# VH-VL binders against Cytochrome c oxidase assembly factor 8 (COA8), part 46

Target 1, 167 residues: Cytochrome c oxidase assembly factor 8 (COA8), of Homo sapiens (Human) (q96il0)
Amino acid sequence: APERGAERRDTAPSGVSRFCPPRKSCHDWIGPPDKYSNLRPVHFYIPENESPLEQKLRKLRQETQEWNQQFWANQNLTFSKEKEEFIHSRLKTKGLGLRTESGQKATLNAEEMADFYKEFLSKNFQKHMYYNRDWYKRNFAITFFMGKVALERIWNKLKQKQKKRSN

## First folded at step 20 (VH-VL)

Design mk1 (from mj1 with heavy chain L105I)
Fold by OpenDDE, look of step 21:
Structure mk1 (fold): chain C 167 residues (1-167), chain A 124 residues (1-124), chain B 111 residues (1-111)
Amino acid sequence: as target 1 above (167 residues)
Amino acid sequence: EVQLVESGGGLVQPGRSLRLSCAASGFTFSSYTMNWVRQAPGKGLEWVSEISSSGSRTSYADSVQGRFTISRDNGKNSLYLQMNSLRAEDTALYFCAKETPFDYIWGTYAFDIWGQGTMVTVSS
Amino acid sequence: QSELTQPRSVSGSPGQSVTISCTGSSSNIGKGYDVHWYQQHPGKAPKLLISGNSNRPSGVPDRFSGSKSGNTASLTISGLQAEDEADYYCQSYDRRLSGYVFGTGTDVTVL
């Protein structure tokens, strides 16, 4: 039985966004859209007096962002590859070349492409369901930690006000 | 089985370079932050470097800052440590360590999986 | 490098309880960063024992417990067994170093 060559999963190169915010920035920065995921990366500011809870929140946000970047980078690559394969297959079935007489890339009509989109969505339905589930889980956790950080900040402000009144 | 396997250690002279590798198996490597931790002979553990799941974020201990570079290839399930300008003080067993999954309740990060380490000896 | 301070060695008889302290500063444990504990047998890789001050991973015996108060974390081993003879390390995060920090390590001997 011929060893089915391990299909090299074309993993999107970890697009290290070369976007570096200014070193003296005290704000979060939004980079340009990543070339693979089309998502804009956020560079999170690290306050000098970052609390452990704020750090946890920042780490969770960063990990969630990286998870989203990886998912969509891979999904977009898969989509582009399968789309091209579909187009080539359909053109071949029609007896058409990959290029028109004018040298332009041969395209399929909107109806034929609708079949591709339907098939692609059907094929990837479970993957999208898992993504959505995990997305909600992560965002719920982020919101929860945001609430904790907000409470911590309120408490710290109240303590500072009490200390100022006692002096 | 979840496993980390370090390689690339050896004997090197001061000022030379060495590249360590860590091969991951049994888990989704691309989903986890990875670390290097070292242990000098008869000494304690020292954190060396961290790299985020995508490789977009890296951090280093002051002792190795500017000399070491952490990187990863998620397609190969591999972690790397490029060590330049090696010093005698860099002599240690180098461990690859995986961070725990994110705890949605407590948000704690620990190292749950370790390799067996690869020995780096820097001597004249 | 700012290390977390541990006793060099702790000893106990089988069945006894021993406690290992891990003392930090206002930049790490005292700031409220979590403490983790690792066990390392001779010639072996470290093993996670306690995560987040008191949480035990699956497969870690209940005789291991962690606590934290102020600048000090503690690992307690109840019902000491011969297999518990190992080095133990605490680990936390230090904001001044912007990185993880380990304790000096404690050698636990079973008498």
Scores: ipSAE 0.822, ipTM 0.940, lowest interface PAE 0.6, mean pLDDT 91
Fold by ESMFold2, look of step 20:
Structure mk1 (fold): chain C 167 residues (1-167), chain A 124 residues (1-124), chain B 111 residues (1-111)
Amino acid sequence: as target 1 above (167 residues)
Amino acid sequence: EVQLVESGGGLVQPGRSLRLSCAASGFTFSSYTMNWVRQAPGKGLEWVSEISSSGSRTSYADSVQGRFTISRDNGKNSLYLQMNSLRAEDTALYFCAKETPFDYIWGTYAFDIWGQGTMVTVSS
Amino acid sequence: QSELTQPRSVSGSPGQSVTISCTGSSSNIGKGYDVHWYQQHPGKAPKLLISGNSNRPSGVPDRFSGSKSGNTASLTISGLQAEDEADYYCQSYDRRLSGYVFGTGTDVTVL
């Protein structure tokens, strides 16, 4: 997505999981991965002279990031829960407990787990297709507003040149 | 039916705390930015606080910054306002309001659904 | 205090047109932020009337219209009706305050 224009910023001064953003920055920056979605959030710079149109673009980018993070956080939870339910159901059908004789979690073989992955993909196919549609719709909207902002900045630059020459 | 229902208002002494709740129904709560707006008796509307759809971004009016905390629980379709160190000037009817969906053409945001409000009275 | 200035009251006879002004500053309306309008009947919650300066949400009669120029937005009620008697508030964003601001409110009376 074009809203991730910066690759990364310096790591936090204290370590990997802890992040210490700069006191003041004139640029967007990318934070550490979110615990639940595994996505790296962009932290947006808000310039003092941000225009109303620039604010609309920033809000669209911020809301798209939140939408994306919520989707993948929920999807990660769904995957984990449905995986556990599938294993539990298949162990019960075999007459096996959830734990081995040593107390460790019982598992299924690779062919049985492949059945889970096929079922999960089939069950969630339409949901992911709607996600992809909405992702493209948001990406096109962000590009549209980026174009509007670019034109506004060019226009303002030309007006500033006219003011400077008249002084 | 789409609605917002506030609760948790009451009479409280200055310096005390209250926690307001707003229950949402009839729409996908987790998709929308939410706001608190208050109205002192016989006075106009005053914006109080905003929280983004995920709850990760908040903002506050200067008059309540540091004393009030907005939060949400998208699993319970609920919005909250924790009000600490209450003052007489916080006396108002408190509304919960939903922002409009993002307009991909015009980029417009406004408050399209409001609750009926819950009254908070701060007096000795 | 950073509020948008509205007249305290406006009155008109049924069928007349009334206009409510909403005047801000260079940090809000004058900077180019959108203006929204809300209607509030006594004892009721506000209702969105106009968004994005001039857009009417579904279900709002076309006798309500909005405009914006410079530091000032206007709400016009054409063909005033008894049910239009209410308080009206404009709203915008203020960059200096980094937050929303409402107008002082206008009490519309139908004579």
Scores: ipSAE 0.691, ipTM 0.881, lowest interface PAE 1.1, mean pLDDT 86

Design mk16 (from mj1 with heavy chain T108V)
Fold by OpenDDE, look of step 21:
Order: C-alpha cells, then structure tokens, then sequence
Structure mk16 (fold): chain C 167 residues (1-167), chain A 124 residues (1-124), chain B 111 residues (1-111)
C-alpha cells in the first residue's frame, strides 16, 4: 500500500508582524493588517508598575490575539486553496482552460461560486463552532480579568486617598 | 505522549555559535508559549528566554540579551535557540519548557512539560 | 541576578513534615506574583509540583502543599517518603528583570 505522503499542512508561516512600536511609547499600538489573517495585531504596552493581575490580563489578551491570528491565517489559506481547486475543477468539467483567450484568469459565475461557499461553510461548520466556543470562553475570561483589574485599581486609589488624609 | 526533546548541544570554544533545537510532540505546539531554561553543572535553574505561541513576542534574560535568539517553527513543532558569542558562563544543561494552558480563573503560568535537556559546554 | 532565596538543604525522617521557604522581594513575590514549585531528581528534568502558590497539578500527591505570605512562599511536604529526596526550586516573575526567576534550590534529604 503506497504510504500516503503526509499532506504537508501548509501552516501559515508564523507571520511575526515586524511592526515594532517606538521604544518610548507608553501606549498600545495597532499594526497594519497581517497579510495572512487580515487581522491588525496589537502591540500591548507594558507599564513599569504593572501589577501581577494586569500582567495576567495582558498575557491573556496577547495569547488570545495570537490564537485568532493563527486561526484566521490558516483558515484564509485553506479557503484560498480550496477555492482555487474548486475553480480549476469546475473549469475542467466545462472543458474550459484556466485562462481566457485574452490571457486573463478564467473565473466562475456568481451562482457557481455560491455553491463553493455553501460547501466550504458546510465542510468547516464544526471547526467554526469550536472556534466560536473558544472565542466566547477567551473573551469572557478577558472581561472577567478586566473587571478584577478595575477593582484593584479602584482599591489602590482609595488606599492612596486614605493615606493622603492621614498625613 | 506529551514530549519535548532537546538537541544540538556540544562542546564549543568561547566566541563561537551554537543552535539548539527542541522537538515537540503529543500536544498542539502552536498554542503554547515556550521557554528555554538552563542549569549550570551543580547549580540551580536559570530562565533564559521565552517565545509566544506565534513567535510575535520574545523575551530574554539579561545574561543572554543580544547574544541569544529564540525562534520557533510551528509547522515543524520545533523550538530553537541560536546562541552567539558563547561564554564559559553559558555552560549548562539547556531545557525546553512548555507553559501551562491558561487558567481562565487564576491566570497561572508555570512550566508543566520539560525536556531532558541538551548539554552545552563552552571551554577553551 | 536576583534569585529567590531558599535554604540550601532540608532533611527529615520518613513520615515527618518538612517545609522549604522561598524568600523574594517587593519586585517578585512581595509584589504578588505567583510562585510555582518544581521537583528535580538527580539527572532528571524538573517536574511541576505546585502552580499558582497552592494548586497541585494532576498526579502530584496531596502530601505536597504550597502557601504564600508577604515576600515568602513555602512548600510543605507532609509524610516525607524516600522518593521525595530531590532538589526543589521555587519560581516566580520579577518585574525588574522582566522575566522569570528561580530560587537557589533546596536539597531535600530523607534520613
């Protein structure tokens, strides 16, 4: 039985966004859209007096961002590949070449492409369901930690006010 | 089985370069932050470097800053440490370490999986 | 490098309880960063024992417990067994170093 060659899952190259914010920036920076995911990366600022809770929140946000970048980069690559394969298959079935007489890339009509989109969505439905589930879980956790950080900040402000009144 | 396997260690002269590799198996490598930790002979553990799951963020200990470069290939489930300008003080067993899954309640980050390490000896 | 301070060695008889201290500073443990504990047998890789000051991963015996107060974390081994003979390291994060920091390590011997 011929060893079915391990289909090299074309994993999107880990697009290290080369976006480096200015070293002296005290703010979060938003980079240009990533070429694979089309998502804008956020470079999170690290305050000098970052609390452990703020650090946890920042790490969670960073990990969630990277998770989203990887998911959509891979999804977009898969989509593009399958779309091209679908177009080629349909053109071949029609006896049409990959290029028109004018040398342009042959395209399918909107109805034929609608079939592709329907099939693609159906095929990837479970994957999208898992993504959505994990997305909600992550965002809920982020919101929860944001609440904790907010409470910590309020408490610290109150303590500072009390100390100023006692002196 | 979840496993990390380090390689690329050896004997090198001061000022030379060496590249360490860590092969990951049994888990979704691309989902985790990875670290290098070293242990000099008869000494304690020293954190060396961290790389985020996508490789977009890296950090280094002051002792290796500007000399070492951490990288990863998620397609190959591999972590790397490029070590340049090696010094005698870099002589150590180098471990690849995986961070724990994010705890959604407590946000705890620890190293739950370790390799067996690869020995780097820097001597004249 | 700012290391967390541990006793060099701790010894106990089988069945006794031993405690390992890990003392940090206002830049690490005292700031409120979590402390983790690792066990390392001779010639082996470190193993995670305690995460987040007191949480035990699956497969870690209940005789291991962690606590934290002020600038000091503690690992307690109750009912000491021969297999507990190992090096123990605490680990935390240091804001000044912008990185992880380990303790100096403690050699636990079973008498």
Amino acid sequence: as target 1 above (167 residues)
Amino acid sequence: EVQLVESGGGLVQPGRSLRLSCAASGFTFSSYTMNWVRQAPGKGLEWVSEISSSGSRTSYADSVQGRFTISRDNGKNSLYLQMNSLRAEDTALYFCAKETPFDYLWGVYAFDIWGQGTMVTVSS
Amino acid sequence: QSELTQPRSVSGSPGQSVTISCTGSSSNIGKGYDVHWYQQHPGKAPKLLISGNSNRPSGVPDRFSGSKSGNTASLTISGLQAEDEADYYCQSYDRRLSGYVFGTGTDVTVL
Scores: ipSAE 0.832, ipTM 0.942, lowest interface PAE 0.6, mean pLDDT 91
Fold by ESMFold2, look of step 21:
Structure mk16 (fold): chain C 167 residues (1-167), chain A 124 residues (1-124), chain B 111 residues (1-111)
Amino acid sequence: as target 1 above (167 residues)
Amino acid sequence: EVQLVESGGGLVQPGRSLRLSCAASGFTFSSYTMNWVRQAPGKGLEWVSEISSSGSRTSYADSVQGRFTISRDNGKNSLYLQMNSLRAEDTALYFCAKETPFDYLWGVYAFDIWGQGTMVTVSS
Amino acid sequence: QSELTQPRSVSGSPGQSVTISCTGSSSNIGKGYDVHWYQQHPGKAPKLLISGNSNRPSGVPDRFSGSKSGNTASLTISGLQAEDEADYYCQSYDRRLSGYVFGTGTDVTVL
């Protein structure tokens, strides 16, 4: 984690820091978009007193994030590769070069590119349907475990309060 | 047909290195956490290492920390264990194992598919 | 404790019930982590018998059952059969080690 710029002795008045740096964070935090998947990863906090149920929730969330990142990274790479192949094929059919006189990639007009987008969506419809189903299943499970964790924390707080009064 | 097949075992001198492979088939390899578990001759099971579904998170038993490196190539459906600075105590049958699919009611993560193992013998 | 403690061996006659204990510590079973059970026949890979303390995967006979209380888990084999002769291992997670831990193993003999 880059901590140096946020906490300098001569430039860090109270209240300027954003609570914790990533490594020492007391909470989950959201990072910048991944360059391949274009998704923002969640970086999970692991408390010293993490319960087994809390660990299950965190592991489920971590695995779901990894699954999601892998899916979109793969889709984005496939999309980019097939787009380039489509453009090259259409330029070749039209007898045009792969680059303009200025050295920039030659492109197709919006109507021609719309053909690519429709073909890509159609070819990948089943895959995205299964992705959406699995996404909902995973998020249902995560929500269910969040509820279980919330109940566990409430019961622990009530037990602690009851023990203090009995003492 | 769900299958895990280990390879790369053999006889090696102490202090040398060896790389194990595990080939997966019949399931979506990239969806599951994978593990290495070893069993010394005539002894019980010992967990060695774990790697998350993407390969971004790893953990190791204390006995191998700093010497072994787990990795995976999801494009090749393969799991690896690089074993450096081998010791006689590392002599064992090495299994790769798949963690179960998530169970959204109970959150159980057990090892449901195992390979048959590859034997590593570390001897002078 | 870096291993879960199991009896070294257990024996029974066909049709009898046997119970294998698996005792951990406050960093694993006693903290509340799940216990899983595996069966291993000689020369074979382990096979999952019980997951999540008491859940039986499909294809595992009804005679296998599991339970957990405190820092001890139990595997019960009701109505022993000859094919149940094997080694049995419990497994849990250990928070101090940040990793999995297996039991010492129990050799079940069918007389």
Scores: ipSAE 0.668, ipTM 0.872, lowest interface PAE 1.1, mean pLDDT 85

Design mk7 (from mj1 with light chain Y93F)
Fold by ESMFold2, look of step 21:
Structure mk7 (fold): chain C 167 residues (1-167), chain A 124 residues (1-124), chain B 111 residues (1-111)
Amino acid sequence: as target 1 above (167 residues)
Amino acid sequence: EVQLVESGGGLVQPGRSLRLSCAASGFTFSSYTMNWVRQAPGKGLEWVSEISSSGSRTSYADSVQGRFTISRDNGKNSLYLQMNSLRAEDTALYFCAKETPFDYLWGTYAFDIWGQGTMVTVSS
Amino acid sequence: QSELTQPRSVSGSPGQSVTISCTGSSSNIGKGYDVHWYQQHPGKAPKLLISGNSNRPSGVPDRFSGSKSGNTASLTISGLQAEDEADYYCQSFDRRLSGYVFGTGTDVTVL
């Protein structure tokens, strides 16, 4: 007999936890940052009397969260991969090995690493521009549907009050 | 060319398992919610399961809840349906279907691209 | 069970108009969920015909129109043609089932 509300996403070893919403939360709430995207997920409540319009808003918010987390998880992986490739390439150009005499990963100084950060931002500029455009489109749509839901709730309260008064 | 191609159907005994696959091409698979819909021979359409674009949210028809598992691999542009504890009433042509993107004005979703289906027959 | 009700069959002569009803309940169409329509020729996959109650996707002839009121949605085919001979299904969301539901299907015959 499953309970409505929060559900557990994963089981973790001792000392490592994944945030689990309460089983019968009556509100949306914000969880801890996701390890891969560094974004805090919103855990959505589904009320018993959710209207079709409220469902559309919730689905839009859920899809936007998934889109955003996928983008940043991918960008974080790309950053890590390209950082290692940059370090490898620069060490090879300097005639140095990938490991020091102690066996640790060889690194570059802060000024050399600044070259990487500049190159990464320049290379990914167009991708981030399209991300920003889509982010604004999605947030405008969310605001639009929030307004529609607010009007629906006001109308329902007025209709309920009018019906009670006339009887 | 946008295309969905199902595979993995066949004849199985009741209580056994099958895994269906759906290969997508011609569109950005990871951007869309995907569905399985089935059609028993000579019968109508029945929704089976839904999976969100990232794979993090799933839902199932009551008739298959607990027995079927929908999944996806966005790296391989593939959708899957693991069907366990199969019953005679699961006999059907199984379609995968792509949902339309969220309409930012009206919030409408529909199933705009369908595969041709893969036949699953559960019989003694 | 948990289906939207459609007439089993409808027929018409070329050039006539036919209307297919799709009747639901207060947990689906009557609650205000959108209705979509699909056309399925024999041996073929379904094709989206109408979305969001009345929106016609690109490539769908303008002789197809949809509407919804109360618990009932309607698909009208004006100027019936031989190629319109097919099965037609409506679809909506059902809040009690928390899932999609299809109609029982209507076989359209062109005489």
Scores: ipSAE 0.678, ipTM 0.881, lowest interface PAE 1.1, mean pLDDT 85
Fold by OpenDDE, look of step 21:
Structure mk7 (fold): chain C 167 residues (1-167), chain A 124 residues (1-124), chain B 111 residues (1-111)
Amino acid sequence: as target 1 above (167 residues)
Amino acid sequence: EVQLVESGGGLVQPGRSLRLSCAASGFTFSSYTMNWVRQAPGKGLEWVSEISSSGSRTSYADSVQGRFTISRDNGKNSLYLQMNSLRAEDTALYFCAKETPFDYLWGTYAFDIWGQGTMVTVSS
Amino acid sequence: QSELTQPRSVSGSPGQSVTISCTGSSSNIGKGYDVHWYQQHPGKAPKLLISGNSNRPSGVPDRFSGSKSGNTASLTISGLQAEDEADYYCQSFDRRLSGYVFGTGTDVTVL
């Protein structure tokens, strides 16, 4: 039985966005869209007096961002690959070459491409459902931690005001 | 089974370089932050380096900053530690350690899975 | 490197309770960073024992408990067993180092 070659899952290279914010920046920075995911990475500022709760929130946001980047990078690669395979298969079935007489890439019409999109969405439906579920879970957690951080900040401000009134 | 297996340790002279590898299995490697932790003979644990799930973020202990480079290949389920300009003080058992899944309630991060370690000895 | 301070050794008889302290500073435990505990048997990798000050992972016996107050975290082993003979390490985050820090380790001996 021929060893079915392990289909090298073309994992999107972990595109370390080379976007480096200025060292002296006290703000979050948004980088250019990643070439694979098309998502803009956010570089999160780390305040000097970051609280443990703020750190947890930052880590959760960073992890969620990386999760999104990986998901969409892989999804876009899969989409592009399957789209190309679909086009090639359909052109072959029509007896058409991959290139027109003018040397341009042969394309399918909008109706034929609609079939591809429908099939792709159907095939990936479960994957998208899991993504959406996890997306909501992560964003809910982020919102929850944002609330906790907000409360902590309010409490710290109140304590500082009380200390200033006592002196 | 969830497993981490370190390799690449050995005897090296001071100033030389060594590359450690850690092979992950039994879990979605690309979803977790990974760490290197070392233990000198008869000593305690020392955190060395961290790399985020995508590899976009890295951090290092001051003791290894500028000399060591952590990297990962998620396609190969592998973690690496490039160690340059090795010193006698770098002699240790090096562990690969996986961070826990994010706790959505408490946001705690610990190391839940460890390898058996690979020994690095730096001696003249 | 700023290490968390642990007693060098703690001993107890089978069935007794022992407590290991982990003392930090205002840059780590005292700042409110979580403390984790690891058990390490001779020649073995560390095992996560307590996460987030008091949470026990699945498979960790209930005789292990963690607490935290001020700059000090504590691991209590109730009903000490022969299998509990090991090194124990606390771990936290240090703001000044911008990294994880471990305790000096405690050797627990069962008499």
Scores: ipSAE 0.816, ipTM 0.939, lowest interface PAE 0.6, mean pLDDT 91

Design ok11 (from oh8 with light chain K55E)
Fold by OpenDDE, look of step 21:
Structure ok11 (fold): chain C 167 residues (1-167), chain A 124 residues (1-124), chain B 112 residues (1-112)
Amino acid sequence: as target 1 above (167 residues)
Amino acid sequence: EVQLVQSGAEVKKPGESLKISCKGSGYRFSEYWLGWVRQMPGKGLEWMGDIYPDDSETTYSEKFKVQVTISADKSISTAYLQWSSLKASDTAMYYCARQGWHYDESGPWGFDYWGQGTLVTVSS
Amino acid sequence: DIVMTQTPLSLSVTPGQPASISCRSSQSLLHSDEKTYLHWYLQKPGQSPQLLIYEVSNRFSGVPDRFSGSGSGTDFTLKISRVEAEDVGVYYCSQTEHIPYTFGQGTKVEIK
């Protein structure tokens, strides 16, 4: 019995954004779009005096970013593969080659591609619903911690000022 | 790394105006008090005043309140010390210094980081 | 203004020997938060001051273990367990409890 070669699911490489911000920067940096996800990675600044709340916020933002990068990298790869398979199958059914007489890649018309998009969206509808739900949950958590960090910063400022005024 | 970089040495005449600068890097400039300290030639250290760059709240020593103006531009992480009219007695080394603090602690520490100093010479 | 009085004003020490500098404040430096806002600085020849000790006894980052601070209320001491050639300079006590912030007169430490 021939060993069915395990289809190596081409997982999009976890693209460690090679973007290195300047060492002296005191703010977040936005990198170029990732080649797989098309999302711009953010390099988060780590302050010298980072509070536990600030650290938690930074980690949540980083984890959410990584989650988004992985989701869209995989989704884009799946979309590209399925699109290519659809085009090849339809061209074959029509008795057409993969290349035109001019040597260009054969394409389907807009109406035929509309069927692909409809089918793809229908097939991935549940996946997108779960993504959206989780996206909202993560962003809500981030926003909540942003508020806490903002309050902490205000409080720290007030403490420093109060000490000066009491003297 | 936290750094404070001051403007270069100045040679001025009595009656001239002067503005020297201190640029902070490697930290959240707006969230730390930045002080100015004078050191006259062969003398000790004198605190002149400080500024909180986020809202530009300023505190002066009474000795310096009328003599100098402290300001900051948080957009470029820079603090300033300014004289409207210099005197020969203003000849000194001027240091900017950050007041350190920790999130777990209620008070500022001493001056944890210092600039390299700006020598101001006022001569006729 | 809070007057900070250092003693001695000059100290000549043989390398490897201990040194001690006293600082007295004219008022208590104990804050309502139970912290004492006394600090020690070293200004090496031709350099900017550098923080050695903050809040009486805490060594700042990168400060050698040979430096120690002690004291309470109005009386404070900086100790160097073994003086090294790199310890030459002027030592200042300072208070940040009361405005204006003030410094001691400085203690010049030299090597014999």
Scores: ipSAE 0.740, ipTM 0.885, lowest interface PAE 0.7, mean pLDDT 92
Fold by ESMFold2, look of step 21:
Structure ok11 (fold): chain C 167 residues (1-167), chain A 124 residues (1-124), chain B 112 residues (1-112)
Amino acid sequence: as target 1 above (167 residues)
Amino acid sequence: EVQLVQSGAEVKKPGESLKISCKGSGYRFSEYWLGWVRQMPGKGLEWMGDIYPDDSETTYSEKFKVQVTISADKSISTAYLQWSSLKASDTAMYYCARQGWHYDESGPWGFDYWGQGTLVTVSS
Amino acid sequence: DIVMTQTPLSLSVTPGQPASISCRSSQSLLHSDEKTYLHWYLQKPGQSPQLLIYEVSNRFSGVPDRFSGSGSGTDFTLKISRVEAEDVGVYYCSQTEHIPYTFGQGTKVEIK
């Protein structure tokens, strides 16, 4: 049977989810895109009756989100900075100013910029390979703990039903 | 904070149908039995039945089994108590109440949180 | 069905004095998990019931320590060591051991 926990509230009708603000929410909350990473953060629901195993899963998901947010924030910043540095360096080598004859910001043509994109991809290939490996490793671990939580919840349901039956 | 909020008071005539609601918040609604308790004017408390919202398993007091229907919609954290044909003797206050439990079994198996009540008045 | 019988049905108490309410069940409320599913509720005037004591002797969150519960088997007692104005209302014992769940008749506590 499908795993259900804090994620079960993610499928609530739009009217119901709109009535659960972040601090008093009974659902995980998806925020707007972060300025630096362009990723939408999740604010995780903490149930009143949260087990240690459920807490472990929630913390693992929080840590993974923070790791992912940081990676892409850093990559976006690095890309922007290195792009401008490349442009400035190539203009300097050609003896050109930072402004065109018309006073506009000087840039390189598409062919010249292709060298930057090639170098950036090559320079960051190993970093992105490690990121991808770590991403899948983290998601496998999260899936594993989701399974353990699902089994725990099935057991708790069975215990309640047995107690109800009067025997 | 755990809250149970019930629908507003109702004034009805005999033979009319009625469905009152109880909306839970601040807890995992589908994982707790939710019960209905009647209090007739000037009288004590009577358990009517309950529901486990995850799979809609219901239990009824034999007295109320054919008189009311208990249901829930877990997607909106709401339980319902419903009459197909009201009688004057259905005039009462109706409470919903959560049956507590805790993963380490330290919590009560009694009614730890109650709604504010829904007054139903049935008269000609 | 388990019949829950409370005595007295009403009680007038001078502020600051103790009060005691008895509850007797028609069957044992001891479960196979060694817990006894007997609970006490207070319904203040114009309010919904609120849980005071669960499983004979455990105070629910926010309940003052002047409330205590005791008993076993079929005989149970709620004690209020010093009755205050805020304690006015109807007290109910209740069992969740056997379906249908049942309540006592209630004990009305007043200040005099």
Scores: ipSAE 0.603, ipTM 0.852, lowest interface PAE 1.4, mean pLDDT 86

